# Designs tried in a protein design chat: VHH binders against Uncharacterized protein MJ0119. Part 9

Target 1, 224 residues: Uncharacterized protein MJ0119, of Methanocaldococcus jannaschii (q57583)
Amino acid sequence: MDSWNMKGSKMVDVNEITKYLPGFNCGACGYKRCDLFAEALLNKDVKLEDCPFLLRERFKENYEKLKEILKIKGKIKKEEKYIGVIDGYEADFLLKPLPNECSCRETLLIMDKKELKVGDYIRYRPLGCPIPHFAKIIDEYHGFYIIHVVGPSHRITGEKIEYKDVGIAIVVAFEGIVEGKVPEVGKTVKFIPKHCMMQKVHSGVVVQVEGKRVYIEGIDLKVF
Below, E stands for the ipSAE of ESMFold2; O stands for the ipSAE of ESMFold2 at other seeds; V2 stands for 0.75 times the mean of E and O plus 0.25 times the DockQ between their complexes.

## First folded at step 2 (VHH)

Design a3 (framework vhh_7uia_1; at its last look DockQ between E and O 0.06; V2 from the best seeds 0.00; counts 0 for: pae E 22.1 > 2, unsure alone 60.4 < 65, placed apart)
Fold by ESMFold2, look of step 2:
Structure a3 (fold): chain B 224 residues (1-224), chain A 123 residues (1-123)
Amino acid sequence: as target 1 above (224 residues)
Amino acid sequence: QLQLVETGGGLVKPGGSLRLSCVVSGFTFSRYAMAWVRQAPGKELEWVSSISYSGGSTYYEDSVKGRFTISTDNAKNTLYLQMSSLKPEDTAVYYCAKSEYMFYDTPGLYEYWGQGTQVTVSS
């Protein structure tokens, strides 16, 4: 016997999805526990592919079963659509990290002048975004700072960690790998950085392209 | 300053066992989730196992479940990985790491101090 609702359709719950997930509770998908990821799958907040382990050969059977349970239809497409979860805008592509990097590179103009160096951890609020971000400085570029975004690490440990709070910073550029149609230099593009928790659509102007690697300036952070 | 020193690696035949140790200094050990990660020759860093900051919950990558056991000794400030039924695919350098925020972490965000310990499973 199957479970039913008033209209006679089958009901899928978090537990049924969770048992086919890898169960590592590793956080790689953006959710602290696999059952939280399962709940997000039911709410259509995430995709199965956001769990990197489901894409591995060892989890092939799990992935196919989950596709059946969630009724995710696989189709071959020449061009994919990318819709921001919070703002509903259509983006031209996703922007992924460079190989072996934890996030897209962001270039910051930091408003509160401090002694900063490569390797420092900072907390900042992007001008135009109400959510504070945490980052590691990886390089300096013409008086700007190039960073990797990190999560708010103190919330998972139960301990406060020390970081340099630089206040408001302006995000002046993004750099990453295009998933989707590669843009031409000089074009205004809309994109979603893969590390963005809220999947907000950003916009900017493409300044450099090499293969699928792009550098985008003139960043506008959309309100959600 | 935070330091992590891994020991216990070596050469072992398939089906053998090893116990890795990680002695930690520079922070209160019982307040952080701890992890083992590994890097096989020519491959990316891969997460292997984690243990909660309280020691009450353990997590394992699927290929090592039932073969590996993560544990801690808070009095000695030491993290362990007991490995059994070792396979050639387990050959890697093993690092212990402090895990701070799992939902936004990637293998590249773990802080590793020291050189790791080599595990080689021969055929």
Scores: ipSAE 0.000, ipTM 0.088, lowest interface PAE 22.1, mean pLDDT 73
Fold by ESMFold2 at other seeds, look of step 2:
Structure a3 (fold): chain B 224 residues (1-224), chain A 123 residues (1-123)
Amino acid sequence: as target 1 above (224 residues)
Amino acid sequence: QLQLVETGGGLVKPGGSLRLSCVVSGFTFSRYAMAWVRQAPGKELEWVSSISYSGGSTYYEDSVKGRFTISTDNAKNTLYLQMSSLKPEDTAVYYCAKSEYMFYDTPGLYEYWGQGTQVTVSS
């Protein structure tokens, strides 16, 4: 039985698409939940292949059913240029935050490791960047720290936040969602993180890819 | 030989507790992210919780956060899931798994499933 929504569209269309999606709600397609991805498919904002699990043999029947429901016809999008504002270099893509995150995830090697914990706010200067950064530690593993760049919130919101000054840190990895041509694992890429205050082109090696989600290591703030 | 063996399931009343165990062999436990995933009857696999290398970071699906605790004992090569405040919607077969990928919260990237252990929350 058909249902309605706020604008008179049939809700069964989104639900019908959602039931053939894998249902992992993993975010690899750029959307936190599969029903949001289904809505984006109806709006033609994404390709069916942006869900990496639909391409696996296990989901072959689901993929073919979704093609029929959506009447998908291949389309080649015009290539966009991504130019660094400060350096003028061309990047291969922009790197956006994961769904519902405020910045790309950065992985830091912090030289002065003093009792840092998940949830701590830090101030650091990336080696190779003249601009101090403010960040929240969101995870740690094996002596590395994964952070969100948060900015100096106390200057904007008036909230008093105790930032631990960790001095210089090396940015060893970025993680985010590609806007642009998705690279293959092993490729050296040039990219601009959306949160970069200088809009500077970065380079690195793609270590993992799942849909549009990428993990890039070997970070160099000088593009060559 | 790579093996993962889940135990500790059973029938419990709503609000009860269970501790699931996963004993692993054939690989260096601390070099991988480990996870618990579950599958309710007629549904797809659902990621429940994961733990990064050597227990440094833990992650939880929203519906279990605050109720479930993932942990490891590296000396015993064992992964645990302490389940508390159990609800009927937690009824499922629970599996442990490992991943070689940095995307700890992506259920489709885990390898080597055990036989699973049934958890039933009823009455």
Scores: ipSAE 0.000, ipTM 0.345, lowest interface PAE 11.8, mean pLDDT 77
ESMFold2 (binder alone), look of step 2: mean pLDDT 77; pTM 0.797

## First folded at step 3 (VHH)

Design b03 (from a2 with M102L; framework vhh_etentamig_d1; at its last look DockQ between E and O 0.18; V2 from the best seeds 0.00; counts 0 for: pae O 13.0 > 2, placed apart)
Fold by ESMFold2, look of step 4:
Formats: structure tokens, sequence, C-alpha cells
Structure b03 (fold): chain B 224 residues (1-224), chain A 123 residues (1-123)
């Protein structure tokens, strides 16, 4: 193989995107520097058209190159309501996974942590949800486990995934990308995690916001 | 012993329809949620649709919502998937699965699945 995993494929980073931006650092897009705008583009927090100079004839070639690099598709209209399928409640926004992740990140409180490590697959029932979940542990922080929720059978060919059953766990946080109006820190929000096949409205308090990336704690499945 | 027998697959043109059936035996069918899972050539499995024990609640992956309809007949121990407006992307082997949960299978515990039924959507 060559130094790339796939022909025509390369890990896209901030520097590759910044290379094709106008470089004026003017702030018109809402970011003080073009490299910050490039980071926001990589995270899908903004549109290319938010830079007004990319729409000018002078930068037409740059715009088309960036469009190819980012593989930008039309976005779902932001004004659509987000209605939970199971409960019928209106959510403030949809919470999407971070780029290239299969689900929003969930942070779990698991009482017995001695057998668990990053990379383990677990089965748990979220307190307040009757549906057992399957997850992969992707990180650990101060006795909490950060996980990705995995869907139906991950393997259908011969091999099995061994899941450790941890019983009831408390989902203490969600992290993801807001689709919709970005909330302010401290606000109680209602949201639907995109990976939730039940499309159940969740609530919680926003404790951190970085662009469209939010961290929500105080998770409650009982919506008021 | 759990047995699941899928049928109804075949070759169909884009825009066509097929109805898949799954005959179940070896367990009390009416007490379990059921799902359809598909696997395209060279790809991992993809959950398609799920249905509650009574048939009162149905769920669909976004890729098939509005085109596919899951149903069950508990008196005949049979699960169905009506597939309309088929597209090339729907080409896969389709499996039915006994489920303890509406949206999840319990991997490793319920590996009895049928042979699947191949759906090919091609001109």
Amino acid sequence: as target 1 above (224 residues)
Amino acid sequence: EVQLLESGGGLVQPGGSLRLSCAASGFTFSRYAMSWVRQAPGKGPEWVSGISTSGGSTYYADSVKGRFTISRDNSKNTLYLQMNSLRAEDTAVYYCAKSEYLFYDTPGLYEYRGQGTLVTVSS
C-alpha cells in the first residue's frame, strides 16, 4: 500500500482547509481568524458560504476545491421542528455525533468499575429507560465511562462480540453537535440524540459550548 | 430451538416492490419483538426495522422510512416486510431476528437466524 490508506483519501485537518481559504482574518464569518473558521468547517459547525469572500469570482476555484475536500451536501432546513417519535414532545434541537463517530458520546456512572477498560463492549440499562443498550467504552474520566452506543448486532459473519453486562447505569452526560439553535451555557434544554432509535426526547443542562459542540449534564428522560 | 425462515426475495427493477416473510418456530413468537436486519455485499449488518410484540409499535431506519412497512401475524407466527419503491441501495441479504428489545438484538445469545433472503435491485 502507499502512505495513504485509500487512493484519493487523506485525513483532512485544519491546515488543509486553511490553505484554500482567503486568509484575510477579517471576522466576517464570525471567527477572528481563518484557521478558526477552517476548524469550524471541519467540525461542520458552519457553511462555506459563511465566508462572503469565497462567493466572489476571485475565489471561485478555492470555493469549489474546498467543497470537494469537505464533501459538503445540502443541509436539512434548520427551521424544522424536532418531535420525539415515542413521546411526541418537541425538542429544542437534534444532537448529532461528533465527526466520524457512530453516536453522540454518553458518560455513564457505573457502580462497579474494576473489570472495565477502554475498548470493552458493555450491555446496560439506562436508569429511567426500559430498553437495554449496547455500547463501546471509548474513554474513562474520574471514574466515569465515556461510551458510544452501538446498534443491532455488529457482526453477522461468524464472529461474536462479548458484552459485559453492567446492569443499570446512570447516563450523566451527552456530548455532540447541535443541529438547530445552539443553546447557552446554563440553560435547561430538550434534545433528541440522533443515535436513539426510539427518538425519545431527553432533557439536561448545558455546561459547555464550543461552537456547535455541546456538553449536557443532568440528564433526565422525564420531560416537563 | 429457535428457527427463522426468510422468503420472498428476488431480482426486481428499481421502483419495484417485494414482500418478505419470516416463518418463526421454536419459541413463543407473540412474546418477542422482531426486527429485520440487512447486509449488503462487503458491508456490515444494518438494522432496517423493528416491531413490538403486539405489532402496535413499528420503527424504521431513516433510509427506508416511508418505503418499507413491517408487520406481523401472531396467529401465524409470521413476520413481514413490505418493501416499496426499491432502489439499488436496498440490495442486500435480509434477515429476520428475534429480539428481546425493540431496536436491539442480543448478540451471541440469539444467533439462530435463517439463511436470509437475497433482494437484488437492478435494471
Scores: ipSAE 0.000, ipTM 0.101, lowest interface PAE 17.7, mean pLDDT 74
Fold by ESMFold2 at other seeds, look of step 4:
Structure b03 (fold): chain B 224 residues (1-224), chain A 123 residues (1-123)
Amino acid sequence: as target 1 above (224 residues)
Amino acid sequence: EVQLLESGGGLVQPGGSLRLSCAASGFTFSRYAMSWVRQAPGKGPEWVSGISTSGGSTYYADSVKGRFTISRDNSKNTLYLQMNSLRAEDTAVYYCAKSEYLFYDTPGLYEYRGQGTLVTVSS
């Protein structure tokens, strides 16, 4: 039996759970992102208390709401709407990583470029995002760096990793696999990268498409 | 003009080895990811391997993984493919290709190819 095609009576949406989580994507619960933790909560693989922040006074109402939501059995039928959990804007599609990659590929313009190499791990603040990011450089491209955004990997893998602090970087491109309607080259699109720590809608211009694989430039983290 | 010149093909016995080279000119070689693509007699093109601009990341089709090694020397504008443990199904014309941006690690559009070099695995 294919459980993906079976429908229950009522389903709780992962997005509804995610919006009541703290949204820090810190990995302290054992999951890299809060939306993955939300999915695990639906599957009963974890407890709410595995997020150490939900027991704080600041999140007491969120915690109680989540307890009520998680009493519901079954699944909510998913609509094909991609709404930013933090900002509430509707996106055209979700952007997923390429197969066997941990995150979408991003292209960075790094202001402080001293002695960076493929394989280096960096710490940076994306212009337009208040949250420091960690990434691995996977290629260099016309003076830019192509990266995978990672969490603090030493907390997850146990390996000692030196992060080079490069200060400010600008995200100039995203690359990944479209979940949703594949856009036409030249279109301005709104999208949510699956690894986005804030689940924030991004915008940009599609410059290359191959099947469901897209390359998006002109990235703006502020959507009008 | 972009020019790619493959060499190093030939006739080889099953289990043998060959090393292919591709001399590149007409573009800044170190700024582009590169691929090897092959076309067997009577079949469509098949992506074989890809390599990042610096050579730090390499990718292989499942059919050649563990037997083939892609490399590049950016100071010599040259792409290489070391082919070991060759099999009859590796018989093809091999092309080096300049990949568009970041699509070098999957099948996709290849805008520039050389003349190719024939590899025949047989007796």
Scores: ipSAE 0.000, ipTM 0.328, lowest interface PAE 11.9, mean pLDDT 77
Fold by ESMFold2-Fast, scan of step 3:
Structure b03 (fold): chain B 224 residues (1-224), chain A 123 residues (1-123)
Amino acid sequence: as target 1 above (224 residues)
Amino acid sequence: EVQLLESGGGLVQPGGSLRLSCAASGFTFSRYAMSWVRQAPGKGPEWVSGISTSGGSTYYADSVKGRFTISRDNSKNTLYLQMNSLRAEDTAVYYCAKSEYLFYDTPGLYEYRGQGTLVTVSS
């Protein structure tokens, strides 16, 4: 009955929904394209509020039109439990990578004085974690480096990657997509980053929320 | 005081290429996400592309994905749009826009547009 290659009238319905979405393909809703979010809305897998723009004044008419088309109704979900493997503590939610990204984003304070640029590969040990991490710098602001944990890809792909060893780094923030209930800004939360090899519960303060994308500040791998 | 000055527009044949530039002044360019927005004759504004503060993340409308490339040079306070494989439907006035932050790296809604530069794709 279902075919990945056959859309037919579903594509028309998706296009009708997509034209009222912002079209920024920003990923904050958890989907890499707005048309994929439109499919998820039609399948009732997500809510309109998972898009960070639909509640903004510019998109108020779009939001109301989408509510009419989709006839959105609230639903009660069974509360899922997220439990750390090593320590057994319960987390409020799981933190997933942004769409198309290989890990959640970590913001690092690096004390080593090596010259670093966006695009560089580094080796570091997070303060409070016994495991060395291999990462790619993807952004920078105010001397902090934002990274993806990439692992030792040269062992898999055979690529000659030069990792700059920066020693111990302090992880000052985590960033990603929430799986579970999206927290409020200012709340202290417990979460499990999907890329954490030990699957430990981390704690931090929610600094920013946009749709399902959150930025959480916490200085180490810590449970309470 | 915030000023954005677009340039590089002109008449080009279908399949041709153009490179647009936007010179920014009056604000700390390197601290803002930037966007390109276009308005075709008789139509409303369409967001085209966005870029993070560092240039590490780029975003494109489906209509231009694979044909246009956004980039920036923070040392020169300049935003660029490389347009390849141009089509008649790309005919529009192109505006450089300072974006509000959705996140530190993600262009949000555009708050300000410059004077624009006209791109005409015609045979």
Scores: ipSAE 0.199, ipTM 0.614, lowest interface PAE 4.8, mean pLDDT 82
ESMFold2 (binder alone), look of step 4: mean pLDDT 82; pTM 0.844
ESMFold2, look of step 5: ipSAE 0.000; ipTM 0.270
ESMFold2 (binder alone), look of step 5: mean pLDDT 81; pTM 0.844
ESMFold2 at other seeds, look of step 5: ipSAE 0.000; ipTM 0.288

Design b04 (from a2 with M102I; framework vhh_etentamig_d1; at its last look DockQ between E and O 0.16; V2 from the best seeds 0.00; counts 0 for: pae E 17.1 > 2, placed apart)
Fold by ESMFold2 at other seeds, look of step 4:
Structure b04 (fold): chain B 224 residues (1-224), chain A 123 residues (1-123)
Amino acid sequence: as target 1 above (224 residues)
Amino acid sequence: EVQLLESGGGLVQPGGSLRLSCAASGFTFSRYAMSWVRQAPGKGPEWVSGISTSGGSTYYADSVKGRFTISRDNSKNTLYLQMNSLRAEDTAVYYCAKSEYIFYDTPGLYEYRGQGTLVTVSS
């Protein structure tokens, strides 16, 4: 712990907070680096529990030290409302992209037996949505394809990108960073993905949460 | 059953290069995302880099981005870390790590790690 301070204590507090954080720079809290999370803690924009590793037994002493340094007496709850523009329904939260990613991750089950690989660009229609989507495959995972929605930017920029038309695909999962109330695993939630141009409310079941990062399956677009 | 064996560490001058290897056994290597984690003396663990199951996506901590390159060879069950432009602050024990969580690209979410290989960068 830094005990020396030539200037105001607030300037030194960020470095002292960072020293007790796990240091993984993992993004699970919604911040790319732990020093950015430390800044957010000082500004009271986040909670200590948004770092999932501070809740582990390994970091129990760090967690207690951070509570003392931050003078935390209780929890702060921020109330926000998220209304779908097209459907008018209230969502539980917005789902933002992971840091430095252009969209939330979608996991697709692609019904057409087209040969696909990471890096391919695809055009698909999500089952339950009439709007064609354009995406880049960023990973293959257990027979599914994980994608970023990239939009039809080829029509704006003139870039010659070959989109493989895979027809109908089932969106089996969304993955992203929660803006709003972080849900519990096992709960059915309503959410709005930030990249959705129509701001339509989606629903699904939360299967994993780490800080503000969530993975949601069982996607249903008939909530209207 | 899961075993991860790191190698390739050693003493290197600042600005030098080193290539780490991790031999994996006891699981189907190609089905799991992998990471490198390091721990400097007196400090907590620091995630360095991660790689998807196919190797198609790679991830780096800001402290090493542009200097380190993670790769894998699924036919040889081996993970690699090419470290260039090494600095004194890169001195650490480097660990190979296997992910078990849905968030296969997040640095703190690993089930197994090896015993590590020491990298010392000094002039």
Scores: ipSAE 0.011, ipTM 0.389, lowest interface PAE 9.0, mean pLDDT 78
Fold by ESMFold2, look of step 4:
Structure b04 (fold): chain B 224 residues (1-224), chain A 123 residues (1-123)
Amino acid sequence: as target 1 above (224 residues)
Amino acid sequence: EVQLLESGGGLVQPGGSLRLSCAASGFTFSRYAMSWVRQAPGKGPEWVSGISTSGGSTYYADSVKGRFTISRDNSKNTLYLQMNSLRAEDTAVYYCAKSEYIFYDTPGLYEYRGQGTLVTVSS
């Protein structure tokens, strides 16, 4: 038998498509939730590339699987631009975590300080962002706190973690590994942190570069 | 060549304990975050736990929090999972994985996995 015959006899489920979508429910494809986009794909109302994330290397395997499920022929030319999902702005690069770390490092200036130590879990709102963030303190440096952002961890890691609510904090710096063109020190850059739940474009000034590892200060967070 | 070798699986009674190990070779173990992922019979993979390079940051799925403890020994290139208060629902093949993200269990987030070790929790 030919693979078309076997594929042509199967009923394609919205849930099967949804599990291969990125799952961010970000709205960039024109649908507020990924399951709605999956239904639209089944109805041929949209194309796979209407989800900006499916064209990224991170989701290459998902994209190819979805093409097979939906019987889409041919290769679609991959765009290597880094476009913010929420804001539509082009970034200069994607910022990935340092090796063996779960997220990019962020450096916080915490406005309403409490007794904090390395290993503490905190809840905070970045100044200029209405969305609460959760983080683990991994280091302290001259009154700044270096943290790993805990993504949607309350869905995965449970409710027993005691978070200290520190109110508003200023994100002073990002540190990570560049995916894309490596910037020079002193340049103002636009970047997308891989751990960013909203996948929005951030900006800042590069103050240190070592290979692909960069440290960026003067952070401007736009929330849309 | 990257190699991950899980061990320590077996048959255990409900409420029992088991310690899994993962021996790593072919890469600089201390430079990578690591995860445990499990796959129950007839189901897709489920992220279980993750750990940072130093072991200072540990994370757990809700289903195992308080019962499982992930750890690592970078001098021995070994990842561990201490499993206590085991339940029938913990029956699965357990894999260690080199992971960029500890919290997300979506397809494609894990780059390398071992061959796995079977854990069976049954009376």
Scores: ipSAE 0.000, ipTM 0.119, lowest interface PAE 17.1, mean pLDDT 74
Fold by ESMFold2-Fast, scan of step 3:
Structure b04 (fold): chain B 224 residues (1-224), chain A 123 residues (1-123)
Amino acid sequence: as target 1 above (224 residues)
Amino acid sequence: EVQLLESGGGLVQPGGSLRLSCAASGFTFSRYAMSWVRQAPGKGPEWVSGISTSGGSTYYADSVKGRFTISRDNSKNTLYLQMNSLRAEDTAVYYCAKSEYIFYDTPGLYEYRGQGTLVTVSS
């Protein structure tokens, strides 16, 4: 759809924004599709820098064209506070699942010798957490397992699920979408994983940032 | 020496199906994200689909989502694209691409393309 402004000029169509976006639909901006991100840009709900590709050399001209079209020179909104329920510590941000995922991603070091593969369901207790977790292995990277935490709500879909008990696992990384101020690579941060049943403040070092998607590593230690 | 060899293209009617394959050699295939990229006549390259190192995560362009399925067999060093409900707009040369790392699971900008395989969808 098109509309017109008060001087009779065409208003910017979402398609005019989308054509300058990468088109990868990767979700790192917090939106599953690039056209939804384009709509959010027109509504001034997000910033161009939330896209992981627009600041890269290949997209430099796209970035400048988008700045011109959107006439971007806005001031920053006030930051929200995030407080851990168990300990009362303040976190720098809330870590949300990637779009359409049921939990933030956790990267596990599993010491148990059971044969595991992508698609397997596991039961583990994170070192430093008193609560057993149930998870699905969604990827593997250099001997580490990337998982989604699945709760009782996922069990009620009515399918038979066999969980392999792997005992204590070390959570070596968390991955998700930042709600709040996006940190810089190398910074030590405090955050609350949205799926954390205890809503406890965690800490780690930011290893990678792509738009609003962050990968945070640390020894399996928690800040109370 | 990095080599990517695409196959499976051909002429098909609208609504038909094709399965593309890409045989990879010269690198540790299981440690790289992979993509399919297409180029239609007179147009620039369009990213179509991507897959993580272990095959656990898959990504699709809006134009193909729900119709195409990307998969890989790391034991055979082979990447696949199952194409269903083909449309005239899917006519293009399809390239297998080794992706730069954007996270472990997210194929980024393609680093290397193979020779390509032509897919023609016509009535």
Scores: ipSAE 0.049, ipTM 0.523, lowest interface PAE 6.4, mean pLDDT 81
ESMFold2 (binder alone), look of step 4: mean pLDDT 81; pTM 0.832

Design b06 (from a2 with L109R; framework vhh_etentamig_d1)
Fold by ESMFold2-Fast, scan of step 3:
Structure b06 (fold): chain B 224 residues (1-224), chain A 123 residues (1-123)
Amino acid sequence: as target 1 above (224 residues)
Amino acid sequence: EVQLLESGGGLVQPGGSLRLSCAASGFTFSRYAMSWVRQAPGKGPEWVSGISTSGGSTYYADSVKGRFTISRDNSKNTLYLQMNSLRAEDTAVYYCAKSEYMFYDTPGRYEYRGQGTLVTVSS
């Protein structure tokens, strides 16, 4: 029930949530008592909106306080999925990996003159991102390298993988499956790649659409 | 100019296997994604499988996934389709197809197809 934050500090308990609930014990949320609903909220079994009274104007401050305490982002479920964590910008959609792939596909322009081939593991920093990425080259297209972001797998499995450091690379395209409204070819869109460690809103032009699968090109991800 | 020559079709019993080949010429084979498309008697074309330029990525229609394997040999300008556990529903003319775009898993997204090779699955 009780959660702990960083360094073992107590995060939230049932009583901290319950004091902001209406206290009616009416059962409308599916629980006999408000403290049981508070327990379910901490366990992420229910939503705040399951309590009809929290949506009334009288409880507006309670609802906002509960969202803050429970770290619920946004007011609408779609906004929770499509709001950039660092910048707070809204995206048009979330871009998911293709089925059975570990990340969305990134197409890289690599300026380093190292000899690279499909199957190689690389370490790069995307231009405009402060975080080094670890990736596997899965394909090559007209001198560009198509990669999966694999993370530091040697730290997880204990396998010793040789990563070729290619320095800064420009991400020129993304490919994946749209979660949300599918865009039309030619549109400039805002999206969050699911694998993005910063969950930052990216932008680009939609070049190809096949059902929910999209290919998006854009050199400058700093449009926003 | 662009030529695709399919071969390897024939009569096979249900549960059997066949390997199709496609010899490509008139373009730089290693620069293009390739697909296999089939057309059953009286039906429209159905995309079966696709493979990226390097062979690093492959895709399959749900109807053939786990039974068919697409591959390519860029040094020989040849595309292959290994067909296992064949069913009567797999009876069709199989076409090799060249695609200029990255999405090689969509029917009709190709510039040219070959003459085809007939596969008949029957007892």
Scores: ipSAE 0.013, ipTM 0.449, lowest interface PAE 7.2, mean pLDDT 77

Design b10 (from a2 with Y101R; framework vhh_etentamig_d1)
Fold by ESMFold2-Fast, scan of step 3:
Structure b10 (fold): chain B 224 residues (1-224), chain A 123 residues (1-123)
Amino acid sequence: as target 1 above (224 residues)
Amino acid sequence: EVQLLESGGGLVQPGGSLRLSCAASGFTFSRYAMSWVRQAPGKGPEWVSGISTSGGSTYYADSVKGRFTISRDNSKNTLYLQMNSLRAEDTAVYYCAKSERMFYDTPGLYEYRGQGTLVTVSS
């Protein structure tokens, strides 16, 4: 049986919210687990619309039920300004890592592929960036490599990691969670990847949006 | 054209195990993320698990996490779902699904699904 002593003292508990959420733990809302998103909803830190599934037809009844339970009212938020440290340009938003990941995901075109597999550590210089990057290959996508930029922590620990030097790599895409106003698919945007050492404003075209999770591809040609 | 053929379903007792397979043809399997989706009798479809093109990233619905394992063999154009500790609530037709979207690890973003294989968990 359910023990009432195991339930929270909250008027609405996390379990009452979580059961109407998709349960996918996909991270698109900015939280690794749906129960953490439910807790954030109760704390009024996020909106229901931050979950991409609640606005879909299959979850329409769940969305309406959640609005009723949470007694949701319209909220006004001020626009934030994001300014690049090195160049002083204004960005539309900050791009954060997916929940519990060490950096935003970068998709790389690497010319020398003979030594590379998922799990490898690499050293590369992004085309258009003056500093070398150190990364772990986490996936492969249509011949491109998806990586996490590994921060200074691995150097600080003194761990003996062999980095394969792949020279110059072209960063063809960024993926992460938006902090700020979520853009629409097809828009050209300016953004700052939070893992960027120089905190420079980057630009690209938004290819996919799911909640706060966005996939942005680099633009070879600029709109003038 | 894209074809996905599921197999491995059957009748199993609660607490038992089954391994599902999906044979893919008509596309370059290694270039697409894959998912398993299930539909219980009288219910809508539920996303179960997803796997990236290389198999380096896997994702699971809360209902199956820790019990199910998704995997793929790109050399054989085959997707697998190892199901352990099966419950009556796992009774459903299981579908293999292909996704071409960038967030293929995101539930419900599958482009094409197969004919399905029935899994019945009963005592």
Scores: ipSAE 0.036, ipTM 0.495, lowest interface PAE 6.9, mean pLDDT 79

